# Ledger of designs, part 11: VHH binders against Aminopyrimidine aminohydrolase (tenA)

Target 1, 224 residues: Aminopyrimidine aminohydrolase (tenA), of Halalkalibacterium halodurans (q9k9g8)
Amino acid sequence: MSFAASLYEKAQPIWEAGYNHPFVQGIGDGSLEKSKFQFFMKQDYLYLIDYARLFALGTLKGNDLQTMSTFSKLLHATLNVEMDLHRAYAKRLGISAEELEAIEPAATTLAYTSYMLNVAQRGSLLDLIAAVLPCTWSYYEIGVKLKGIPGASDHPFYGEWIKLYASDEFKELADWLIQMLDEEAKGLSSKEKAKLETIFLTTSRLENEFWDMAYNERMWNYNG

## First folded at step 4 (VHH)

Design z53 (from z01 with S107G T109H P110A Y113I; framework vhh_7z1x_3)
Fold by ESMFold2-Fast, scan of step 4:
Structure z53 (fold): chain B 224 residues (1-224), chain A 124 residues (1-124)
Amino acid sequence: as target 1 above (224 residues)
Amino acid sequence: QVQLVETGGGLVQPGGSLRLSCTASGFTFSSYSMNWVRQAPGKGLEWLSGISSSGSTISYADSVKGRFTISRDNAKNTLYLQMNSLQPDDTAVYFCARDFTYRGWYGEHAFDIWGQGTQVTVSS
């Protein structure tokens, strides 16, 4: 089995719990309250900013020009295309530009993005890939599963989100990261693989916390 | 081991049709967007068509739109280009190319693996 396949198997209980979360299920059946999805979109906007910074770090940490070029293109696409699409989508959901600019990160958002950035900055390109791959890979699988629900992709707000993450473009990003992880992991020690597994499972769990945060519209767990 | 092999080229009369095939080996074909590119005698490379990894997103250059159809069979690791209403100016060497990162939304192409090409000649 490939290394990425072994990580995938280890993550299945976590990703299955995420797919079964009321937030995700509510997107699929159309019952999710709009306010919860708006909260998600606002926090996701902040998440995407740090996600772009991860691609900048990938550009820096790439060992050859082709890898550097690819991460540079992903950084450009995230900052200049994906963020613009996200703003347009948010506007259609009733979120003003002023509201997007005034967003404060929830504790969960800070924990998630700070963990990824810390891992990526202190570590190798492989550490970065292990940190981002769970989000990329699991979102594609969620998108595909939800797209398979009759009528789900036709929802006026949630349909576009489902189509985005079920897209071939998003699948190709996940597949590219998987292939890079597998190729680069061939020479790693058991200790190095264990470190990557810890990173992969940690961000998988943080994603479940992100769903839960959005469903409960929670900023901080204790306000005192 | 990573390679692309084009077949199906040949001589055809104006108004005729040809079907090009590109067989991929040494990589997971179903994980990559694929493209057709041509080079006419004495000219540069011209991108013709692209298809996403599952086939759900397809795009064409204006010069071939309505005449050419791109498709893929991931089970057979094969990319196709059905060429109809061929014109003398379609005479070129046709290459299939793996797109390192294809995103239809961005219009970007980054070709990292190329085939050796197959000659198409349109003449009476």
Scores: ipSAE 0.055, ipTM 0.519, lowest interface PAE 5.8, mean pLDDT 88

Design z54 (framework vhh_7z1x_3)
Fold by ESMFold2-Fast, scan of step 4:
Structure z54 (fold): chain B 224 residues (1-224), chain A 125 residues (1-125)
Amino acid sequence: as target 1 above (224 residues)
Amino acid sequence: QVQLVETGGGLVQPGGSLRLSCTASGFTFSSYSMNWVRQAPGKGLEWLSGISSSGSTISYADSVKGRFTISRDNAKNTLYLQMNSLQPDDTAVYFCARDSFTYRGWYSETPFDYWGQGTQVTVSS
């Protein structure tokens, strides 16, 4: 079994819980209230800013020019293309540019991105890959499953989101990260592999917390 | 480091056929969508066809639909374009191009990040 395949199997209970979350199921059957999806899009905008920083760290941590170049391109695409597309999608949902600039991070958003940045900054390229791969891989899995629901891809707001994450392009990114993880994990000790597993499962769980945060439109767990 | 090398171009008579090949090196070919693009003398770039990393999703421009067939062999790191019923208007330099990586499947500002040098196809008597 490849290392990435073993991580995939261990993550299945977590990813299945995410797929079965009312937020995700509500995207699939079209019943998710627009306000909850708008909340998700606002928090995801902040998430993308920190996610771009992860690709900058990938560029720094790459030990050959091709790896550095690929992370540099992902950084460029996130900052200069994906952010623009996110703003356009948000606008169609009724979220203004002014609203996006005024967003404050929810506790879950802050915990998720801070965890990934801490892991990536202090750790190896493998630590960074283990932190980012779960959201890429699980979103592809969710997209494919939701696309299989009759009529789901035709929804005015959610259909485009489903089609994008079910795309071959998104699968290609996941595949590239999987291949890098498997190649670079050769020769690692059991202790080193256990650390990567902990990172992988932690961000998998944080993604479930992200769904739950969006569904409940929750900024902080305790209101002071 | 990344290289895309097109071969198979040449002179062919109207109604003839050619098969172009694009050999990829310096990256994991099976992880990228690939495209064929052409440029006729004095004209802009024209996208012709695209194929997903797995080969399951294929698209064609109307100008070549039914005449050209895109395919790939991931084991050989090779992209193909089978061109049938060639017409004088098909005269162009043909490029293979690699799709840009995009986080979360969003469109890239630069849809192609690496291009081959091109191979000349001339359709005339």
Scores: ipSAE 0.000, ipTM 0.166, lowest interface PAE 11.9, mean pLDDT 85

Design z55 (framework vhh_7z1x_3)
Fold by ESMFold2-Fast, scan of step 4:
Structure z55 (fold): chain B 224 residues (1-224), chain A 126 residues (1-126)
Amino acid sequence: as target 1 above (224 residues)
Amino acid sequence: QVQLVETGGGLVQPGGSLRLSCTASGFTFSSYSMNWVRQAPGKGLEWLSGISSSGSTISYADSVKGRFTISRDNAKNTLYLQMNSLQPDDTAVYFCARDFTYRGWYSSETPYFDYWGQGTQVTVSS
């Protein structure tokens, strides 16, 4: 069994819980209230800013020019294409430019992005890949499962979201990260592999917390 | 080691047909989009067609749309280009290329090719 395949098996109980979360199921059957999705999109906007920083770190930590170039292109796409399209999509959802600039991160968003940035900054490129792969891989699987629901891809609001994550393009990104993880892991110690497993499972759990945060529109667990 | 090997080129008369093949090795072929690109004598590279990893998304340059058909067989690690109604200006070296373009949540329009074959010569003349 490959290293990525072993991580995949260990993550299944976590990813299955995510797929069965009311937020995800509500996207699939079209019942998710718009306000919950708007909350998700606002927090996701902040997430994307830190996601861009992860790609900048990937560029810095790349061990050859091809890897550096690839992460540089991911950084460019995130900052100059994805952020612009995210702002346009948010506007169509009724979120003003002023609201986007005034967004405060929820506790869960801070925990998730801070964990990934800490792992990436202190660790290797491989630690960074282990941190981001669960989101990429699990979203592809969710997209494919939801696309299989009759009529889900035709939903005027959530259909495009489903089609995006079920796309070959998104699958290719996940597959690339899987292959890079497996190739680089061949030279690692058992201790280093255990560290990657911990990172992989931690961000898998943080993603479930992110779904739950969005569904409950939760900023902080205790206000005082 | 990544290898892409094109075959099926040759001399053909105007109006004829050829089928090009590109055999891939050294990587998981089914995990990458693949493209066909050509270079005519004294000209730059011209992108012709692209196919996503499963074959669900296919695109063509206007110059070949309706005449050329891209396909893939992931079980055989092979990319194909069926060329019909060939014209003298189709004379070129034809390359297959592995596409490593980030597409993310919102698509990227600029392709990035990280590996190329050596090319196969197609000559359309009488």
Scores: ipSAE 0.091, ipTM 0.526, lowest interface PAE 5.5, mean pLDDT 87

Design z56 (from z01 with R98K G104S W105G Y106W S107Y E108S T109E P110Y; framework vhh_7z1x_3)
Fold by ESMFold2-Fast, scan of step 4:
Order: sequence, then C-alpha cells, then structure tokens
Structure z56 (fold): chain B 224 residues (1-224), chain A 124 residues (1-124)
Amino acid sequence: as target 1 above (224 residues)
Amino acid sequence: QVQLVETGGGLVQPGGSLRLSCTASGFTFSSYSMNWVRQAPGKGLEWLSGISSSGSTISYADSVKGRFTISRDNAKNTLYLQMNSLQPDDTAVYFCAKDFTYRSGWYSEYFDYWGQGTQVTVSS
C-alpha cells in the first residue's frame, strides 16, 4: 500500500463523520440554512488567505526547482484567481465587500490555520503536504458524492459549490499532492511517517471542527 | 481524445461584430473553466476573458470589457465569444483554452489544452 493510501484508510472514520455532518448533508439535500453557509463562506475567506501563505511556504521549502515553480503557480492562482472567485460568489450570496474586509476569525479558524502554518513553518515540505492534503482530498470526495444526489447540483446556492469541489481541476491538485507525498515518503523512517500521520489526522479532525463551527455559527466556545 | 475547435473568424470592417464558437470533446467540458486568448501579428499572447465551469463567474481584460461577451452552453460542450464594436487592433488569431485552475488548485503550464485558433481580421 502506498503511504498516502494508508493515511487515507486511517482517516476514513474522521472523513465519514465529516460527510455525515449536518452542514455537509444540508448542502447535499438543499436544507442547509443560508445564514450557516454565509458564515462558512466568511470563515473560508480567512482560511484561504492562510492557505495562500502555505503555498508561499511550499515555494520556499520545495526540494527542486520544478516543485518550487508549481507551488509558486498555486500561490499566484490562489491570490489572483481563487480570491476573486470567492469574492464574486460571496457577493451573489449577499455578502458585501465591506463584510468580507471586516471578518473576525472564529476560534476554530484560528486553531486550524495556525496549526497548519506552525507545522509548515517549523517542518519539512512533507509536513506542509500532510497538513494541507486532507482538506483538498476530502473536499473532492465530498463534492463527487454530493454531485451524485439527484437535484443537488441544481440548487441556486449550493449547486455551484458542489460542482466546484467535484471538478477535475480540484482533483488535479489532490492528485499532485498525493503523488508528491508518496514519492518523498520512500525512504522515511517509521518515526517520520508517524509524525506525518499525526499531522494528517489532526487537520482531518480540524476540518470536522470547521463544519461544526459553521453549522453552529460559533465564534468562541466560551464567551466569558 | 481532447479536441478544441474554434469557428466564426473572418474579415470584418471596423465597428462590425463576429461571434466565435469553440466546440470541445474528449473531456468533461462542464467541469472546466474556459478562456479566450488571442495573438495579434508581431505580439505575444493576450488573455481576453474567462468563464467558470458553471458559467456564473466571468472576467474580462480591460481592452475588451464592454465590447466582448463570453458565454458557454454545457449541454452542447460549446464556448462562445460575442465580439462587438470591433477595432483594427482586435486583428489576431483567437484561441479557446481549457483552464487548469478553478479553486485553490493546480496552475501548471498555464492552460492545459489549446485549440487550433481562428483568424479575425478587422480592416477597411
């Protein structure tokens, strides 16, 4: 079994819980309350800013010029294409540019992005890949599963989101990260692989916390 | 196999209109963002317009904004470019291109596939 395949198998209970979360199921059946999806989009906007920083770190940490070039292109695409698409989608959902600029990060958003950035900054390129891959891979799988639900892709608000994550373009990023993880994992010690597994499972769990945060529209767990 | 076929080019006088079409086959057209790009004589490639896989997100280069309209028909696997108020400096070979990037994804070698192009000449 490849290393990525072994991580995939270990993550299945976590990813299955994520797929079964009311937020995700509500996207699939169209019942998700619009306010919860708007909350998600606002927090996801902040997430994408730090996601761009992860690609900048990938550029810095790349082991060869080809890897550096690819992360540089991903950084460019995130800042100059995806951010524009996110703003346009948010506007169609009724979220103003002023609201996007004024977003405060929820505790879960801070925990998730801070964990990824800490792991990526302190660690190797593989640590960064292990941190980011669960979100990319699991979202593609969720997108494909939801697209299979009759009528789900036709929803006025959620249909486009489903089609985005089920897209071949999104699959290409996941596949590239999987390939790089598997290639670079050859020759790693058991201790090094265990560390990557911990990172992979931790961000998988943080993604479930992100769904739960959005569904409950929660900023902080204890409000003092 | 993957194919992109552009049609609709030709000779037109300044102020005229043309509608370009790009028919796609060999891949899931509805899953990819599409773009129009042109190359004028003696110049490099210029990106003109992009449209998301669903058709809901559209962008234009300043040089064509307000004059050109991009659209798509996913049921027909066809991309369109409606060109109005054509100017002599719009003379170029026009290409449709499959976009590689739509979310926080891969942006490698820019556009994945290019059509053969269609010549547009704006001249009196």
Scores: ipSAE 0.000, ipTM 0.195, lowest interface PAE 11.7, mean pLDDT 85

Design z57 (framework vhh_7z1x_3)
Fold by ESMFold2-Fast, scan of step 4:
Structure z57 (fold): chain B 224 residues (1-224), chain A 125 residues (1-125)
Amino acid sequence: as target 1 above (224 residues)
Amino acid sequence: QVQLVETGGGLVQPGGSLRLSCTASGFTFSSYSMNWVRQAPGKGLEWLSGISSSGSTISYADSVKGRFTISRDNAKNTLYLQMNSLQPDDTAVYFCARDFTGYRGWYSETPFDYWGQGTQVTVSS
């Protein structure tokens, strides 16, 4: 079994819990209240800024020019394509560009992005890949599963989100990261693989916390 | 800039009537099919009715056939929904929506589908 396949197997209980979360299920059946999705979009905007920084770090940590070039393209796409699409979608939901620039991160958003940036900055390229892959891979699988629900991708409210993550382009990104993880993990010790597994499972769990944060519109667990 | 603005919602007694309007701007309204959809609290989106760009083809969900009438005025860039014989279970936020005509971006699809913020309809005694 490949290394990525073994991580996938271990992550299944976590990813299944994420798929079954009422936020995700509410996107699929269209029952998710608009306010919860607006909260998600605001926090996701902040997440995407740090996600772009991860690709900048990938460009820096790449072992060859081709890897550097690919991460540079991902950085460019995130900052200039994905952010523009996110802003356009947010405007249709009643969230202005000015409002997006003024939002404060929730505790969960800070924990998630800070963890990934810390792992990526202090660690290897493999540490960065292990941190980012769960989000990319699980979102593609969620998108495909939700698209399979009759009528889900045709809903004017959430259909665009489902189509985005079920796309061939998202599959190709996930596949590239999986292949790089498998190739670069060859020859690693069991201790080194255990470290990558911990990173992979930690961001998988943080993703579930992100769904839960958005569903409960939670900024901080204690505000006193 | 594409905008869709719904108006005409409010509180109404069972058996009453309301007329919703959706004013469109920022695109050639007469070139797009338009739809009405609603969402009740804790429920999924329910498609109610669709009308072709010229108004020649109209369709309704079984739940509203005979009670609701969709129409459009392309000269005024406005979509309408006439709602008659309203029932408590018609309580929902009502949205107008433009048919999707997106393009694929680099690693994502480009979302060129638009809908308004909705208008609240409450049917109660």
Scores: ipSAE 0.005, ipTM 0.094, lowest interface PAE 11.4, mean pLDDT 84

Design z58 (from z01 with D99G S107D T109G P110Y; framework vhh_7z1x_3)
Fold by ESMFold2-Fast, scan of step 4:
Structure z58 (fold): chain B 224 residues (1-224), chain A 124 residues (1-124)
Amino acid sequence: as target 1 above (224 residues)
Amino acid sequence: QVQLVETGGGLVQPGGSLRLSCTASGFTFSSYSMNWVRQAPGKGLEWLSGISSSGSTISYADSVKGRFTISRDNAKNTLYLQMNSLQPDDTAVYFCARGFTYRGWYDEGYFDYWGQGTQVTVSS
């Protein structure tokens, strides 16, 4: 078993709970209320901004020019291609440009992106990879599972989301991060591997919190 | 060590066909997008076609749409370019190049490994 494969196995109870979350199941069967998906898209917009910062950090922390170049291309694509596509999709969902500019982060969004950025800024390239890989890998698997549901990919709103995450672009990104994690983890101590495992499982759990936040349209758990 | 080896080039008459192959080794072929790029005499590099890791997404430059077909066999670690209706201006060195899809974006100008190229000459 490779290191990434061992992390995958340990994450399965967490990822399985995510697959079975009402938000994800509602995308698959088309029953998810539009308002919940709109909430998700707004919070995901903020997530993508911080996700771009993670690719900038990957560019800085890359151990060779090829790794730096790849992260810089991911940064460019996120800021200049993916953000444009996200804005266009949000507009089709009835979310105005003014609404996107005025989005405030929910507590869960802040917890998730702040955790990843803290781990990436303070740590190594491997810490960054362990933080980002769970969302990329699990979303690809969710996309493939949902694409297998008859008619799911034909839904007017959710079909594009399913096809995006089931796509080769997410597969290639996940595979590249897996390969880098496995190569760079060779020679690490048990203590160093345990740290990476903690990071991997923590962002896996934060992803489940993200689903739950979107399903409940929750900004803060206590508003006083 | 990453290697990409192109074969199948040669001399062909206008209107003819050729099939180029690119054999990959030293990496997990099924995890990367692959591209065909050519360089005509006295000109720069021209991207022709790209194919995603599973083969589900394919793109072509306008100059070759309808005439060239890209495909891959992941079990054989091989990339193909079927070239039909060849014209004299298709004369070039043809390279296969390893790429990466970037969240729905293909950067035709970015490839981290290239083959040595195979010469295609279209002439009577």
Scores: ipSAE 0.303, ipTM 0.663, lowest interface PAE 3.1, mean pLDDT 89

Design z59 (from z01 with D99E S107E E108H F111M Y113V; framework vhh_7z1x_3)
Fold by ESMFold2-Fast, scan of step 4:
Structure z59 (fold): chain B 224 residues (1-224), chain A 124 residues (1-124)
Amino acid sequence: as target 1 above (224 residues)
Amino acid sequence: QVQLVETGGGLVQPGGSLRLSCTASGFTFSSYSMNWVRQAPGKGLEWLSGISSSGSTISYADSVKGRFTISRDNAKNTLYLQMNSLQPDDTAVYFCAREFTYRGWYEHTPMDVWGQGTQVTVSS
């Protein structure tokens, strides 16, 4: 078993709970209320901005020019291709570009992106990879599973989301991060691997909190 | 060692056909999008076609669309380019190149591993 495969096995109860969350299941069967998906898209837009910053940090932390170049290209693609796609998709869902720019982060969004950025900024390239890989890998798996549901990818609101995350582009990104993690983890101590596992499982859990936040359209758990 | 090796080039008459192959070794071929790029004598690199890791997404440059067909066999770690209706201006060295993430046609391509190239000459 590779290190990434061992992390995958340990994350399965968490990712399975995520897949079975009413938000995700509601995308698959088409029953998710539009307002909950709009809330998700707005918070996801803020998440995507910080996700781009993680690729910028990956560029800085790369140990060789090839790794730096790859993260730089991911940063470019995220800011100049993925962001435009997200804005266009949001527009078709009734969310204006002005609304996206005016969105305030929910507590869960702040916790999730702040945790990833803190881990990435303070830590190594491997810490960064351990923090971002769960989202990339689990979304690809969810996308593929949902695409397999008859009619799901043809849904007027949710079909594009399913097709995006089931795409070869997301598969390739996940595979590259998995390969990098496995290669760089060779020679690490058990204590160092345990730290990476903690990061991986923590962002896996934060993703489940993100689904739950969106389903309940929750900004703060206590307003006071 | 990561390596790409092109084969199938040669001399062909105008209107003829050639099938290029690119064999990959030293990496998980099925995890990468792949591209065909050519360089004509005294000119820069011209991107021709790209194919995603599973083969589900394919794109072509306008100069070859309808004449060339890209395909892959992940079980054989091999990328193909079927070239039909070849013209003298298709004369070039043809390279296969590994791409990190497929986004379709884009101005700046993230190609990091290249083969040595195979010469295609279209002439009577």
Scores: ipSAE 0.013, ipTM 0.458, lowest interface PAE 7.5, mean pLDDT 88

Design z60 (from z01, 17 letters changed; framework vhh_surovatamig_d1)
Fold by ESMFold2-Fast, scan of step 4:
Structure z60 (fold): chain B 224 residues (1-224), chain A 124 residues (1-124)
Amino acid sequence: as target 1 above (224 residues)
Amino acid sequence: EVQLVESGGGLVQPGGSLRLSCAASGFTFSSYSMSWVRQAPGKGLEWVATISSSGSTIDYVDSVKGRFTISRDNAKKSLYLQMNSLRAEDTAVYYCARDFTYRGWYSETPFDYRGQGTLVTVSS
């Protein structure tokens, strides 16, 4: 079994719990309250900014010019193309540009993006890939599963989100990261592989926390 | 239904200019990056230019840099290609294409939909 395939198998209980979360199921059957999805989109906007920073780190940590070039293109596309699309989608959902500028990160958003940035900044390119791959791979699988629900893709608010993550282009990103992980993992020690597994499972769990945060519209757990 | 309708093609002399237009319908035009691609007789598709949803990012194939200008009008749901200093090698059917972009990935084949095309012939 490839290394990525072994990580996939270990992550299945976590990803299955995520797919079965009321937030995700509510997207699929159309029952999710609009306010919860708007909360998700606002926090996801902040997540996307840090996601772009991960591609900048990938450019820095690339071991050859082709890898550096690819991460540079992903960084450019995220900042100059994907951010435009995210703002346009948010506006269609009733979120103004002023609201997007005023977003404060929830505790879960800070934990998730800070963990990824810390791992990527201090670690290797493989550490970065292990941190970002779970959300990319699991979102594609969620998108495909939800697209299979009759009428789900036609929903006025959730249909576009489902089609986005079920896209062939999103699959290509996941496939590229899987290929890099498998190729670069050849010859790694058991200790290094264990570290990558911990990173992969940790961001998988943080994604479930992200769903739960959005469903409960939770900023902080403690009042004070 | 998604529709892209190109216009503005025709016969032009080398060194001349031509402006292509594309009218979009059936989707939120302002949410998508758009491209122009062309196919010369007996050849494959060639990407020509891309413009992001806001117009902030613009890219061209090397052979047209400095000669062609891509632009958009989101209020009119229209895409344009201003073609100057035309050469015989620019002879092709030109297609308006909707780019598929999503979180963190940039497709090098920018088509999830394209129109019927408009023929540009540069005679010499």
Scores: ipSAE 0.000, ipTM 0.195, lowest interface PAE 11.1, mean pLDDT 85

Design z61 (from z01, 20 letters changed; framework vhh_surovatamig_d1)
Fold by ESMFold2-Fast, scan of step 4:
Structure z61 (fold): chain B 224 residues (1-224), chain A 124 residues (1-124)
Amino acid sequence: as target 1 above (224 residues)
Amino acid sequence: EVQLVESGGGLVQPGGSLRLSCAASGFTFSSYSMSWVRQAPGKGLEWVATISSSGSYIDYVDSVKGRFTISRDNAKKSLYLQMNSLRAEDTAVYYCARDFTYRGWYSEYYFDYRGQGTLVTVSS
């Protein structure tokens, strides 16, 4: 079994809980309240900005020109293509450009992105990959599963989200990160592999917290 | 060396049809999503159509939906654009482009490489 395959198996209880979350199930069966999905899209916009910063760190931490080039392309695509796509999709959902620019991060969004940025800045390229791979890989898995539900892809708002994450393009990103993780992990000690596993499982759990935050439209636990 | 070579452009009357071809070499064609991008005289680049590596995802700019069809042949390492019901506003240099891994959108699309282009002129 490859290292990435072993991480995948260990993450399955967490990712299955995410798939079974009312937010994700509500996307699949079309019952999710629009307000909850709008909340998700707003917080996801902030998440995506920090996600781009992770690719900038990948460019810096790459050990060869090809790896640096690939992360640079991912950074450019995220900032200049994905952000525009996200704004267009948000507009179709009734979220104005002004609303997107005025978004404040929820506690869960700050915890998630701050954890990933801390891990990536402080650590190695492998630490960065372990931090970002769970969301990339699990979203592809969710997209494919939801696309398999008859009629789900035809939903006027949620169908596009499902098709995006089930796409070949998203699969290629996940596959590339998986390949790099497996190649680079071959020489690592058990202790180093345990650290990568902890990072991988932690961001997997933070993703479940992100679903729960969006479903409850939660900003802060205490608002004095 | 990555190479993309477009062909099939020419002069056609409004309502006519053209089929553009792009021959790819120097990379594993079946592993990349591909796009057609155009540039009208005096204007910037405009994304026209995208097809994923497997062909499962296809998207078009609204102005060409129902008129243009993007397709690929991974065995022949070729990309195609069938253009029907051509209009004067379709006049442009058309470029074959190799996409990076993403679901594309207008103008800010990142292309690893694009060819030299083929001119399409729609005129009476």
Scores: ipSAE 0.000, ipTM 0.191, lowest interface PAE 12.2, mean pLDDT 85

Design z62 (framework vhh_gefurulimab)
Fold by ESMFold2-Fast, scan of step 4:
Structure z62 (fold): chain B 224 residues (1-224), chain A 123 residues (1-123)
Amino acid sequence: as target 1 above (224 residues)
Amino acid sequence: EVQLVESGGGLVKPGGSLRLSCAASGFTFSSYSAAWFRQAPGKEREFVSAISSSGSTTYADSVKGRFTISRDNAKNSLYLQMNSLRAEDTAVYYCARDFTYRGWYSETPFDYWGQGTLVTVSS
């Protein structure tokens, strides 16, 4: 069994809980209230900015020119392609440019992106990959599962989101990260592998917190 | 090569009608959602209307009840029927391929936008 496959198996209870979350199920059956999805899109906009910083760190931490080049391309795609697409999609959903510019991060968004950036900045390239792979891999699987629901991909607001994450292009990104994890993990100590497992499971849990945050439209759990 | 070509713009008096067309080529039009955007002089580009591959439609509040988006997959064409036109509808109208993400190495959506067609509502 490859290392990535072992992490996948350990993450299944967490990812299954995420797939079964009312937010995700509401995307699939079309019942999710638009306001909850708009909240998600606003927080996801901030998430994408830090996600881009993770690819910048991957460029810095790459052990060879090919790896550096690939992370550089992912950084460019996130900042100059995905951000433009997200902004246009947000407009279709009724989110103004002024609203996007004024977004403040929720506690969960700060916790999630700060955890990933801290892990990536202080750690190795493998630590970075372990931090980002869960959302990439689980989103692909969610997209494929939701696309299988009759009519789901035709929904006016949620259909494009489903098609995005079920795409062959998104699968290719997940596959590339999986391959790099497996190749680079060869020869690691049991202590190093345990650290990667902790990172992988932690961001898997943070993703579930992200769904829950969006479903409850929650900024802070306590406001004193 | 992916191309979107708008037509049907022109000068019309307030209360008049125009039908815009967008001819798509170089890709399987029926597999993509499509949208209309407009840009008035000195303003940012704004959303007007969208239609999914299955025919579900969405409209900006400013055009609801006046504009109707439609598609003809056999002709690889997108349409915007504009009724009860107002001076504030004056803009260059752009046809756009849907905001479905094209992958991490994809070009910007601007590479799949048309040149635009000018609509002037004036007496």
Scores: ipSAE 0.000, ipTM 0.122, lowest interface PAE 14.9, mean pLDDT 83

